# Designs tried in a protein design chat: VHH binders against Profilin-1 (pfn-1). Part 12

Target 1, 132 residues: Profilin-1 (pfn-1), of Caenorhabditis elegans (q9xw16)
Amino acid sequence: MSGWNAYIDTMTAAAPSIKRCAIVGAADGSVWARTEADNVFKASEEELKTFVALFNDVTQVPAKGADIEGVHYVVPRTEESLIFGKKENTGFFAVKTKSAVLIAVYEGPNEVAAQVRKAVESMQTYLNNAGY

## First folded at step 13 (VHH)

Design wd7 (from wc123 with A97T E109D)
Fold by OpenDDE, look of step 13:
Parts: sequence; C-alpha cells; structure tokens
Structure wd7 (fold): chain B 132 residues (1-132), chain A 123 residues (1-123)
Amino acid sequence: as target 1 above (132 residues)
Amino acid sequence: QVQLQESGGGLVQPGGSLRLSCAASGFTFSTYDMYWVRQAPEKGLEWVSTISYAGSNTYYKDSVKGRFTVSRDNAKNTLYLQMNSLKPEDAAQYYCTKDYDILTGSFGDFDYRGQGTQVTVSS
C-alpha cells in the first residue's frame, strides 16, 4: 500500500457516508489510491482523465454535468477547485489540490453531504499544505 | 438549538466495561454522521469513532478497535459507545458531536458537544 491509502482511510473515517473515494493525479487522472474491498472505486482511467480535465474550466461543468463510475451527475455549481454533483440521494465531491484530485462519492441526505464536503475540503487543505 | 448530552461514564478497573450514551436534540439526528471524541488530562482532543447517519458504516481509532463499538438508535435520537476491555489510557472526558474534523482534531465553528462524560480507569 502506498502512503496515499492512509489518506483514503482518513477521509472515509472522517465522513463515513462516503461510499467510495479516490485520489488521482490532477494532470492525467492516474489513480494514486482508492477505496477497495467492498467499496471499490470503479471509475476507469479514461473516465478519470476526462474528469480531472474538467478543472481546466470549471465554469462550463454545470451546463454538461459530470460522470463518475459510469454515473451521470447534475452539477449545480462549481468553485475554482471544487466540483460537486448530485443524483437523487447520492452525489460526489471532487476537490483539486496542487497535484491531485480527491473524489468522494457519498450516499445520504443533504446534511450528510455537507459533512462529506467538509471532510474532503479538510483533506484538500492538508495536502496543499504538505505540497501536494 | 442543537443539544447533546453525554452520559454513562464512571470509574472502572482495567479490563472493565462502560456504555456511553449521547442524547441528541435540536437537529434531525438521523440525517447526520456522528462522532465520539475524547480528551485526556493535559492532552488534546482525539477522535475515537465515527458512525454513518444510518449506522451502516463505523470507523474506529486504531487503539480502540476490537474493544469499542459505536451504535445508534435514530428513533431515540441516541448515540452509543460500548467500551470493553478498558485500559488506563482510555481515561478521558468523552464527547459526542455531529461536527468534528479528524484531520485537525477540532470541532466545527459552533462546537456542538455536551458537557461530556468522564471515564476513569484505575485499579
């Protein structure tokens, strides 16, 4: 296991309503770490390459939505380093660090979504401060 | 207004057991992930356990794995922490919250917690 797996474990512990999550390279979408076992993050390399490219111009993402793990999500809005999507009682939060994109797929009510966002953003801050 | 009230603490011998409870009100308990945290004397806050809003996922600090069990009764708006095989290093003030950052070891902006419940482990 790479050191990045520890961050996956931390995020899932921080927000237990996260179903699956991954840390990928911001440049190419390569997977650095991901949830495994019963909660395998299943996005393909090609899909992730496309996904991380969304951060090149987040302003256009709400118009077209975003796909993760073969699921299409509505993206209500974006921020400079944040893309989040919704689909029924599920959604995702994706944040960009200096060199990585953190993706967390969650299930639950809006209140839980807020907790998931906080966990992902906290990790974002941590990694940025660490130079990643 | 968010209210949390921890209870169930006490004095036990090493190897003993306690069951903590956290009564929640002022928010929709069943829609929030919940956390147990503790603060030992002269130490900072540390994360103990987290449970998902539906109770289907649980996570634990490594040092308490296999000994502690978090659970919840959403119908009763109550969070629980079963603590078995207690050790002296488990002695602390225990808090429940819906707002905790395990990375920074801090509560959220509003510091949603109760008065805590004291756990003492001594022979």
Scores: ipSAE 0.911, ipTM 0.949, lowest interface PAE 0.5, mean pLDDT 95
Fold by OpenDDE, second read of step 14:
Structure wd7 (fold): chain B 132 residues (1-132), chain A 123 residues (1-123)
Amino acid sequence: as target 1 above (132 residues)
Amino acid sequence: QVQLQESGGGLVQPGGSLRLSCAASGFTFSTYDMYWVRQAPEKGLEWVSTISYAGSNTYYKDSVKGRFTVSRDNAKNTLYLQMNSLKPEDAAQYYCTKDYDILTGSFGDFDYRGQGTQVTVSS
C-alpha cells in the first residue's frame, strides 16, 4: 500500500459516511490513491482532468456544477481551495492542497456533510503542512 | 445543549470484556457520525473507533481491530463499544463524541464529550 493509500484510509476513518474518495494530482488529475474494492472511486482520467481544472477559477463552478464519477452535482459553495457539490442526500467535498486535490463523495444528511468537510479540510491542512 | 454520558467502564483482567455505552442528548444523534476516543494516563487523546450515522460503516484503530466492535441504537440515542480480549494498553478514560479530528487528536472548537468512563486492565 502506497503512502497515499494511508491517507485514504485515514479520511474514511475520520468520516465514515464517506462512500468513496480519491487523492489526485492538482495539475493533471492523475490518481494517486483512491478507495477500491466495494467502494471504487470511478472517475475517469478525462473527468478528473476537467475537475481539477475547476480550481483555476472556482467562481464559475456554481453556475455550471461539477461532474464526478459520471454524476452531475450542483455546487452550492466554492472557496479558493474548496468545491462543495450536492445531489439529494449525497454530495462531495473537494479540497485543493499545494499539489493535490482531495475528493470525498459522501452520503447522508447535512450534519454528516459538515463532518465530512471537517475531515477533508483536516487532511488538507495536514498535507499542506507536509509540503503536498 | 449537547450532552454525552459514557458508562460501562470498570476493572477487568487481561483477556476480559467490557461494554461501554454513551447516552446522547441535545442533538439529533441519528444524523451524526460518532467517535470513541480514549486517553491513558500521561498520554494524549487517541482515536479508537468511528461509526457512520446509520451504523453501516465502522472503522477501528489498528490495535483494536478484531477485538472492539462499535455499534449504535439510534432509537435510543446510544452509542456502544464492545471491548473483548482487553489488554493492559487498553486502559484509559474512554469518551464518545460527534466532533473529533483523528489527525490532530482534538475536539475542534467545542469539547463535546462527557465525563468519560474509566477502563482498567490489570492482573
Scores: ipSAE 0.912, ipTM 0.950, lowest interface PAE 0.5, mean pLDDT 95
Fold by ESMFold2, fold request of step 19:
Structure wd7 (fold): chain B 132 residues (1-132), chain A 123 residues (1-123)
Amino acid sequence: as target 1 above (132 residues)
Amino acid sequence: QVQLQESGGGLVQPGGSLRLSCAASGFTFSTYDMYWVRQAPEKGLEWVSTISYAGSNTYYKDSVKGRFTVSRDNAKNTLYLQMNSLKPEDAAQYYCTKDYDILTGSFGDFDYRGQGTQVTVSS
């Protein structure tokens, strides 16, 4: 799992307005890597298992929203492998790869949100091409 | 129209210092994360540093960490790179941009960069 920490470092360097992020197993929400230290990604095992299951049918998510780190987000937009959540000046982008879900929680204006989305989608493509 | 103008490059001896500037116009500078990227002759683009829109988060390529400092002045629409303890390996054309993908090593769809500024380190 030490190799997965490098992907966390790449994500935060690529989109520095990401406050916290994680790579978790798509089947069970198990944490492969996450931001640590002053920016610990604090979602519980139980919460992550529920969260990754949202990707089983993303069309159902806008009606109910999503919870991460004990925070409830409105979900105005989903795509087959992407969930966007919003609360005030913060939000998240979550994308699913073959084996994983990438979760990035950010803070900032719409321009920053677009930069965060590009970063998570680029990593999604990279991992899918690598077989993950 | 987005414009980025890099300046501050030049010739220095190993161990010397330079401060690069990037003047931004044509967009709301203070709402974008910004990047420094460099390119040596016959080499690909290489990410150097990233700074968040408010300036509170900074990141560096390992080989420059501890020697380079990125900063910004949002009131002046200007991005900076302070380069200390320069080495021959740092010689390159330096660019600032608001649209760079660290994973693919490429600029975005519209290549929002200036003409760059050359840093040369004497042997």
Scores: ipSAE 0.470, ipTM 0.785, lowest interface PAE 2.1, mean pLDDT 90
Fold by ESMFold2, fold request of step 19:
Structure wd7 (fold): chain B 132 residues (1-132), chain A 123 residues (1-123)
Amino acid sequence: as target 1 above (132 residues)
Amino acid sequence: QVQLQESGGGLVQPGGSLRLSCAASGFTFSTYDMYWVRQAPEKGLEWVSTISYAGSNTYYKDSVKGRFTVSRDNAKNTLYLQMNSLKPEDAAQYYCTKDYDILTGSFGDFDYRGQGTQVTVSS
């Protein structure tokens, strides 16, 4: 399989409460890899283009929230390269690298959310160090 | 204080079985995803299996898939690893943890692991 699919496998094994995830291009939202088959990450290319553009100014995101896979999330706070969205017992973490955005949609309590964030940030660091 | 105590290791022949247990205390076990990892002296720390907080999602290193089964009993705060068809390459010190980084092959910033339990497979 392509090298990008291996990163999807690593993230789901690292944080098993991730339900769906994807690696997309930061400039255009093009899908480099995603969960497939029985856990397909379903965001359209148009939706992803809009989503990755949120990283151009994360300070405006909390006021509006964010949409992914047709689901609206409250965004309580952002950081320069991270957006956290929440809806009831589900949420997402999205992080930006030099050339990509990593998106992980999870379900579970706050302790699980912290484990998901850690896994996503670890992958962010790995990809940045590799030049991506 | 977070405490994890592994048990159930021992000496077995190739093809044998063992069931490892991990007793958890000092934290709310049922709200954490959990991991089994192992370490042999000639090899660094190696991920073995992962299970979600409710037990609904499980993942395995390819070399153990079909032979090992991870499970948990949240009412007893206990994590299990059933190991069947054991091979010499499975010999290692086995640890459970709630904080492991698969990408770096290391425990997280806080090393939440017990003393481990030794699995030895005679040739």
Scores: ipSAE 0.499, ipTM 0.798, lowest interface PAE 2.0, mean pLDDT 89
Fold by OpenDDE, look of step 14:
Structure wd7 (fold): chain B 132 residues (1-132), chain A 123 residues (1-123)
Amino acid sequence: as target 1 above (132 residues)
Amino acid sequence: QVQLQESGGGLVQPGGSLRLSCAASGFTFSTYDMYWVRQAPEKGLEWVSTISYAGSNTYYKDSVKGRFTVSRDNAKNTLYLQMNSLKPEDAAQYYCTKDYDILTGSFGDFDYRGQGTQVTVSS
């Protein structure tokens, strides 16, 4: 198990309504760690490359949405280092650190979404402070 | 107003069992992930367990895996923690909450928790 797997475990423990999540390189979308087994994160390399590139201009993302694991999500709005999307009772939060993008796919009501966001942003802060 | 009331603590011998309960009100309990945390004497708060809003996913601190089981009854607005094979190091004040950061060990801005319930493990 890589050191990055520990952060995956931490995020899932912090927000158990996360179904799948991954830590990928911000530059190229390479997978550093991801949920596995029954909760395997299924996004392809090509899809992740496209996804991380969205952070180059987040202002354009609401107009076109975002795709993760072959699922298209509506993106209501974006922030400089945050992209989030919704589809029915599911959604995702993606945050950018200095060198990585953290992606968490969740299922549940809006209250749960807020908890997931907090967990992902907490990890974002932690990793940024660590230089990643 | 968010209200949480923990109960079920007590004094047990090593190897004993307790079942904690947390009665929730003032918010839609069934739509929140819930946490158990504890604070031992002269120690900081530590995360113990988390359960998803629907109860389908559970996570545990490594030191309690295989011994503790978190569950919930959303119809009763109640969170549970079954603690088996208790050890002296499990002695602490136990709290339930819907707002906890396991990275920072903090309750967040509003510190939503009850008075807690005391668990003592001694021969």
Scores: ipSAE 0.897, ipTM 0.942, lowest interface PAE 0.5, mean pLDDT 95
Fold by ESMFold2, fold request of step 19:
Structure wd7 (fold): chain B 132 residues (1-132), chain A 123 residues (1-123)
Amino acid sequence: as target 1 above (132 residues)
Amino acid sequence: QVQLQESGGGLVQPGGSLRLSCAASGFTFSTYDMYWVRQAPEKGLEWVSTISYAGSNTYYKDSVKGRFTVSRDNAKNTLYLQMNSLKPEDAAQYYCTKDYDILTGSFGDFDYRGQGTQVTVSS
């Protein structure tokens, strides 16, 4: 592995209940890396641009929810650099770094969601410390 | 009251096999992703394998891929690691856990660790 694909591999190994994940540019939603093959992260350019713009004002996100891969999620809460979305037994965590947004879509119970959140936040810290 | 009890270690020759078990109690085992980690003499803590809560997704450190197989039996609250084609570099104390940070190489703040089980491979 090279570049950004290694971070995708680390995320899936750290939180194996992640179904799909991606690293995208914070300014424009451009895909730097994503899960591929049978687990393709399939959000469009337009959807990702809209999605990363949610971080421009996270306080507005709970009122309107968020869409990823054509799925609408309720957003029960946000933090300055984190958006958590839920739909039934699936959800996502998205975190913003200096240059990127990490998106992890998972399926599983609340205990798994907590494990996914820890993995995503650890990677957020790692990338910020690396200058991204 | 989380308890994790590792067993199944021992002394084997290079190329040999062992099957490790991790008996879980004090929490709902079937709702957690689980991890195998190890610690060798003169080394830090090292991630070995990860398995999802339902058992459908597994991941391995590159150096053990193809030789080790992680599995779980949620009805028996037990995690397993089948270790084949063992090498001297696999010798370590092996631990199971429900909370491990692959990036920092550390156990989580609220996780409990058992005593581990020792794997020794004759050189």
Scores: ipSAE 0.535, ipTM 0.810, lowest interface PAE 1.8, mean pLDDT 90
Fold by OpenDDE, fold request of step 19:
Structure wd7 (fold): chain B 132 residues (1-132), chain A 123 residues (1-123)
Amino acid sequence: as target 1 above (132 residues)
Amino acid sequence: QVQLQESGGGLVQPGGSLRLSCAASGFTFSTYDMYWVRQAPEKGLEWVSTISYAGSNTYYKDSVKGRFTVSRDNAKNTLYLQMNSLKPEDAAQYYCTKDYDILTGSFGDFDYRGQGTQVTVSS
């Protein structure tokens, strides 16, 4: 198992309502690690390339939303290194580190969403401090 | 006010079993992922297990996999930890919480936990 897979395991343990997640290159959307097996993260390379490019100008994202795994999410707002979306009882949090984008797709109530966000942001901080 | 009350700890011999409980009140228990953490003397907080709000997903520290089982009864606002094949290294004060950071090994700003329950494993 690669070192990046360990981060996937940590993130899912930190927020068990994460259904699928991935760590991808911020520059090109290349997959470094992802959930597998029954919860395989299914976003295509082309989709991920488009997604990570959203961080080039996050201010435009709420107007057009974001697509992950072929699902369109409404994006209420963005922050400089944070894009999050909602669809019914599902959503995603995506955070940008120095070199990566962490994407977590979750299912559950708003309270769980808040827990997922904290876990993803904690991982963001950890990776940034580690130089990634 | 958020309240958590851990119970079920005690003294057991190596190989013994305990079942911990966590009674929750003051928040909508069924809409939160929950955590078990423990702290041994002169050691930091250590993550033990996590369970999703609906109980469908569970995760465990490697050292307790196959021995510990986390579960919950949302109708009773109660979190459980079945601990089998206990080892001396499992001895610690055990806490439940809805706010824990696995990466930093810290509770949230409000430190939502009870008094904990003591688990001692000795021959």
Scores: ipSAE 0.911, ipTM 0.950, lowest interface PAE 0.5, mean pLDDT 95

Design wd7 (from wc123 with A97T E109D)
Fold by ESMFold2, look of step 13:
Structure wd7 (fold): chain B 132 residues (1-132), chain A 123 residues (1-123)
Amino acid sequence: as target 1 above (132 residues)
Amino acid sequence: QVQLQESGGGLVQPGGSLRLSCAASGFTFSTYDMYWVRQAPEKGLEWVSTISYAGSNTYYKDSVKGRFTVSRDNAKNTLYLQMNSLKPEDAAQYYCTKDYDILTGSFGDFDYRGQGTQVTVSS
């Protein structure tokens, strides 16, 4: 899966305040690529299966929040294909494509969060246009 | 209003060095990730380097890794690019920005950049 790793590299370069990220299958949460080494994205199979299922009805997510990497986030905002989670000065953006969910965990102020969202949504558009 | 002023370009021989500066005003510089991009004649925009808001994470286009170093001084609202071992392929107009999309190769909605600074590498 070395080809998918290039997308991880591009996203972290595009938004350098991303600390960890992954591309996972939308149907089952299987990991297609993730940040590795010192910044390993370490969510379990069970957690990722539960996480991607949130996209089956994003309108319910603000009421219950979301868990990733064993961390519980409040979810102040969702859109049809986007979940934003927040915990203190950290957060995540997750977007769904046709076949995948892209998850980016970041640290930084709201201005940085906006830059992370733009990078994640740009990748979402790219993958959708490529048929993924 | 947002203002970015690039400087420090010039003419150097292959193997030479230049230090580019980007003076920022009109926004809270320390809360934005920042980018260096460049454009050679008859070419599109090319991403060069990215640095996180606090300066702790840096990324580089493969062809400049080990030769270029991005840094920032948040107290002076200034972004820097130290360019060593310059090659003819590095010749371009260099821009800094807070709003660049690496995947699409485009500036953001307001195209926040200065006039750029020209780097010319010839003998």
Scores: ipSAE 0.580, ipTM 0.827, lowest interface PAE 1.6, mean pLDDT 90
Fold by OpenDDE, fold request of step 19:
Structure wd7 (fold): chain B 132 residues (1-132), chain A 123 residues (1-123)
Amino acid sequence: as target 1 above (132 residues)
Amino acid sequence: QVQLQESGGGLVQPGGSLRLSCAASGFTFSTYDMYWVRQAPEKGLEWVSTISYAGSNTYYKDSVKGRFTVSRDNAKNTLYLQMNSLKPEDAAQYYCTKDYDILTGSFGDFDYRGQGTQVTVSS
């Protein structure tokens, strides 16, 4: 794969419990790359625009939760560049880079969630170092 | 304590097959995604394959796709790597782990791996 799709492939290989993921523009939520085929990341442009704006003030997110792909998640944890959502045995990690937001939706126990977080944060670090 | 023990390596001719096993203990194996990585002489760590905790999703390095198959038996706390059509470039020390960063090519802080199992491919 080439372009941003390669990063999607790397992320899913790094954390195979990721069900769907996307790389979107931090400014406007525009989709740069996403999982396709059987694991299509289905968030709308409007939803993503709203979602990336959450990073403008992450402190408010735990109180209201976050929506991804039409699913509402509680948000147990936020950091300056991280939003963690959870719903039953599923969840998502969203991390912000210099210019992008990485969103990974996963399914599995807490141990797997921790692995997913590490993978997403590793990608975050990689992209930041690359200037993205 | 986390313990991983790789086995099943050996000397095979090109085109041969090996089945690696990884016995896990000291953690809830069934709740972790697992990785196979390898290290050839004088080379760095290289990601080989990943399998989700439930075994439903598998990923492979491009060079081993179609030849290697990762699987797991959670009831036995065992990870497997079936290696077919082996090539000389597959020769390496193979490790299993629950903590590997594909992007950095490194183990986690605790370096959760066993002693590894040696795979040699030679005519």
Scores: ipSAE 0.913, ipTM 0.951, lowest interface PAE 0.5, mean pLDDT 95

## First folded at step 14 (VHH)

Design ue10 (from ud4 with P107S)
Fold by ESMFold2, look of step 15:
Structure ue10 (fold): chain B 132 residues (1-132), chain A 123 residues (1-123)
Amino acid sequence: as target 1 above (132 residues)
Amino acid sequence: QVQLVESGGGMVQPGGSLRLSCAASGFEFSSYAMSWVRRAPGKGPEWVSTISGSGGSTHYADSVKGRFTISRDNAKNTLYLQMNSLKPEDTALYYCAVGGPQPPPLSGEDDYWGQGTQVTVSS
């Protein structure tokens, strides 16, 4: 098992509305860890490479949206190292660190979005402080 | 159950070459990046190289660039590290791992590694 699996477990425990999540390399979108089994995070390497490249210029992302797992999300807003996507009763938060992008896909009303964001941002902060 | 079995280590003189293998099972190998990590005596883990699931992207620590080549054979679920121009400072136990560079420990606990394969570079 990947030592990155502990990060997957920590995020899903912190925000139960997270249905799927992954940690991917910031440079190429390669999968380092993901939820598996009944909740497998399944996106192609090419899709993830395109996705992580969105962080190269987050200001362009709201105009075009984002694709994850073959699903197109509208992106209402971004921040320097954060992309929020929404589709119906589902959404995602993705945050970038020096080495990785953390992606959490959740279900539920907007009230749960803050918990999901906090879960991914706490891991982002931990990794940034460690130089990752 | 995920299993990773390293092999191909040995003793070699400076300037020599070795090829390490990592046999993987228990997971969808082609879906994951794979890494090589090494531990010299009395030192913590040092990331060596990472390859994407498809093999299309490779990354190397500065200390090994130009000398080491990571590759994979997804049909055989096997990861490789070709090590050329070996130096005494490359002496270490070498491990393969699923995913990118090893993460910092969560909650302060140390990660555990399998047996690894020993590479010793000396005259």
Scores: ipSAE 0.677, ipTM 0.860, lowest interface PAE 1.3, mean pLDDT 89
Fold by OpenDDE, look of step 15:
Structure ue10 (fold): chain B 132 residues (1-132), chain A 123 residues (1-123)
Amino acid sequence: as target 1 above (132 residues)
Amino acid sequence: QVQLVESGGGMVQPGGSLRLSCAASGFEFSSYAMSWVRRAPGKGPEWVSTISGSGGSTHYADSVKGRFTISRDNAKNTLYLQMNSLKPEDTALYYCAVGGPQPPPLSGEDDYWGQGTQVTVSS
């Protein structure tokens, strides 16, 4: 297991509603770690490059929405280092650290979203404190 | 199971060159960014370079920028590091790693897959 894979495992363990998860480079969208096997995170490098660029101006994202794994999500609002989207009974949370973007795609009722957000934001805080 | 095997290290004089290789197996190589990391005796790991899955993006530590070149051959599942203008301070055990700059280990110990390849720069 790679060092970044351990962080994937930590987030997925903290929020069972997470179906797929990835850690990518904030600068280029390159995949550093992702869920595999039955829950492979399948966003392409090109798609992720576009996605991480959304953090350059998050204020425009609600008007456009966001695409992950070929799925278009409505983005109700954004924060400086947080983009989240919804589609039916699915959604995602993406948080930006100093060097990475953490993406968690979840499935379930709206009530599970809080736990998913907490999982990724906790990891965001941990990594930021570590300088990553 | 993920395996990374480094090779190409050796002893060279200052100003010399080496080319490191990393043979990867057990995962979808082309889907992941790859990095080189080095560790000098008694010191913590230092990130050296990262290349995206496609090879379209590369990044370097300031200490090696302009001297080192990272590349990859996805058909051969191999990562490379061309090291030119080597300096004594480049002396270290070099590791190949999946992803970008390696995060702090959650377990408290480094979890590199390979044994690394030793690079020694000395007159």
Scores: ipSAE 0.896, ipTM 0.939, lowest interface PAE 0.4, mean pLDDT 94
Fold by OpenDDE, look of step 14:
Structure ue10 (fold): chain B 132 residues (1-132), chain A 123 residues (1-123)
Amino acid sequence: as target 1 above (132 residues)
Amino acid sequence: QVQLVESGGGMVQPGGSLRLSCAASGFEFSSYAMSWVRRAPGKGPEWVSTISGSGGSTHYADSVKGRFTISRDNAKNTLYLQMNSLKPEDTALYYCAVGGPQPPPLSGEDDYWGQGTQVTVSS
């Protein structure tokens, strides 16, 4: 489909607990690539616009949480370029690169979170080094 | 199967105008941002412009700001690029692509663009 789909495939392959994944524009939340078919990432452009704006001040995000695909997540942790959300046996990791936000929604016990984070952060590092 | 078919290119004099089109199929067009990229002779690919799925947001490379306008018709699954005040340095093969500025290919991967449409600006 596009070059960005290869990055989606790489992240989902690295962490099998990832159910849905998307790469969106950091400036506007526009979808560049996403999982499709049975695992279609369904966040709207408007929702994603709001979501990516959270990175403008991550310190406020734990107080209010974050919404993805109409689901509200508690946000236990943020870093300058990372937002971690949880809801029951699900969660997400979102990381910001120079031009994009990578979002991985996962399902499973808390133990799977480390693998998801590693997959997303590895891709973050790769893209940043490439200038994206 | 994703298909992107560019058209509208041609030869024009400096200061002239062209309007490119990209017919898209094989995916939910309105759900994705779309971009134009170009490849000039002897140069690598250059990102030109991006438009969000809804068309509500647009972005441009500095080299084309004020001269090019990206737009889309989601009902027709078509992406457009209006090019005004064309310059010789705009000469290139123009491609449409899914997503924003195009990433570097991963190992073993090629470009995922269509055949492109040739734009030649020359006096």
Scores: ipSAE 0.858, ipTM 0.924, lowest interface PAE 0.5, mean pLDDT 93

Design ue11 (from uc28 with S30E T50Y S59K)
Fold by OpenDDE, look of step 14:
Structure ue11 (fold): chain B 132 residues (1-132), chain A 123 residues (1-123)
Amino acid sequence: as target 1 above (132 residues)
Amino acid sequence: QVQLVESGGGMVQPGGSLRLSCAASGFTFESYAMSWVRRAPGKGPEWVSYISGSGGSTKYADSVKGRFTISRDNAKNTLYLQMNSLKPEDTALYYCAVGGPQPPPLPGEDDYWGQGTQVTVSS
C-alpha cells in the first residue's frame, strides 16, 4: 500500500500481542498507515488530533488519561516521547518521532507489554536515526 | 489491491501552470493522508506536499510553498496538485503516495507509488 505499511508489519511481527497499530502525523494526527481488515485501527482523525497533542505536555496526561478508538485508558506515567496506557487486559504504547506518532494497541497480560514497548521503541529509534 | 494512477503532467514554459491528478483505488481513501513526491533526473526522491484524510491539514516543502496547492476530493477518490509559477527545477517525475513524507525503505521492502506523471519545465 505504502512505504509506511512495512513499518506496521515490522512492529506487528515483533510483538504478536499487538492487535492494532497506526502511524500518524505528529502535528495533525493524520493517518499515514494502519492495520486493516480484521484488525483495522479505528481511531478517527479528530480523536488522533487530540491524542498527538498530548505530547505537547506529557506531564498532564497521567491526570486525565488518554482515549484511543473510543476507549479510555489509564496512563500511569509518561516520558518525553512515550505515552502508554492500560485498561484491564489491554493497553497501548505510543511513541513520538520527529514527524510521526507510532501507536500500538495490545491485548494480554502485563507480561506482554514489555515486548510491545520494545517493538515500538525500536521503530522509534530507527525512524529518528533516519530523520523521520 | 491498492492502485495509484497519476496524470496531468506535460511540458510548460517557466512561469506556467499544471494541475496533476491521482486516481486512488483499493483502499479507504478518505481515511489516509496522501502525499506528492517527485524525482528529478540524477536526484533522489523529494517529498513535495501532503494532505490529511479530511483535507483539513496540509504541508509543503519549502521549495514549493506559495506556488503549489494540494487538495483532494474524497467522493472521487482523487488527489490533486495545482502547480503555479513553475520553474525549471520543478522538472521531475511526480508520484502520489499514501501517508505523509515517505520513509526510507526497510531492508527487503519497496515503496508503493504509481507510475508517475512527467513534468517538464523548459523555455
Scores: ipSAE 0.731, ipTM 0.873, lowest interface PAE 0.6, mean pLDDT 93

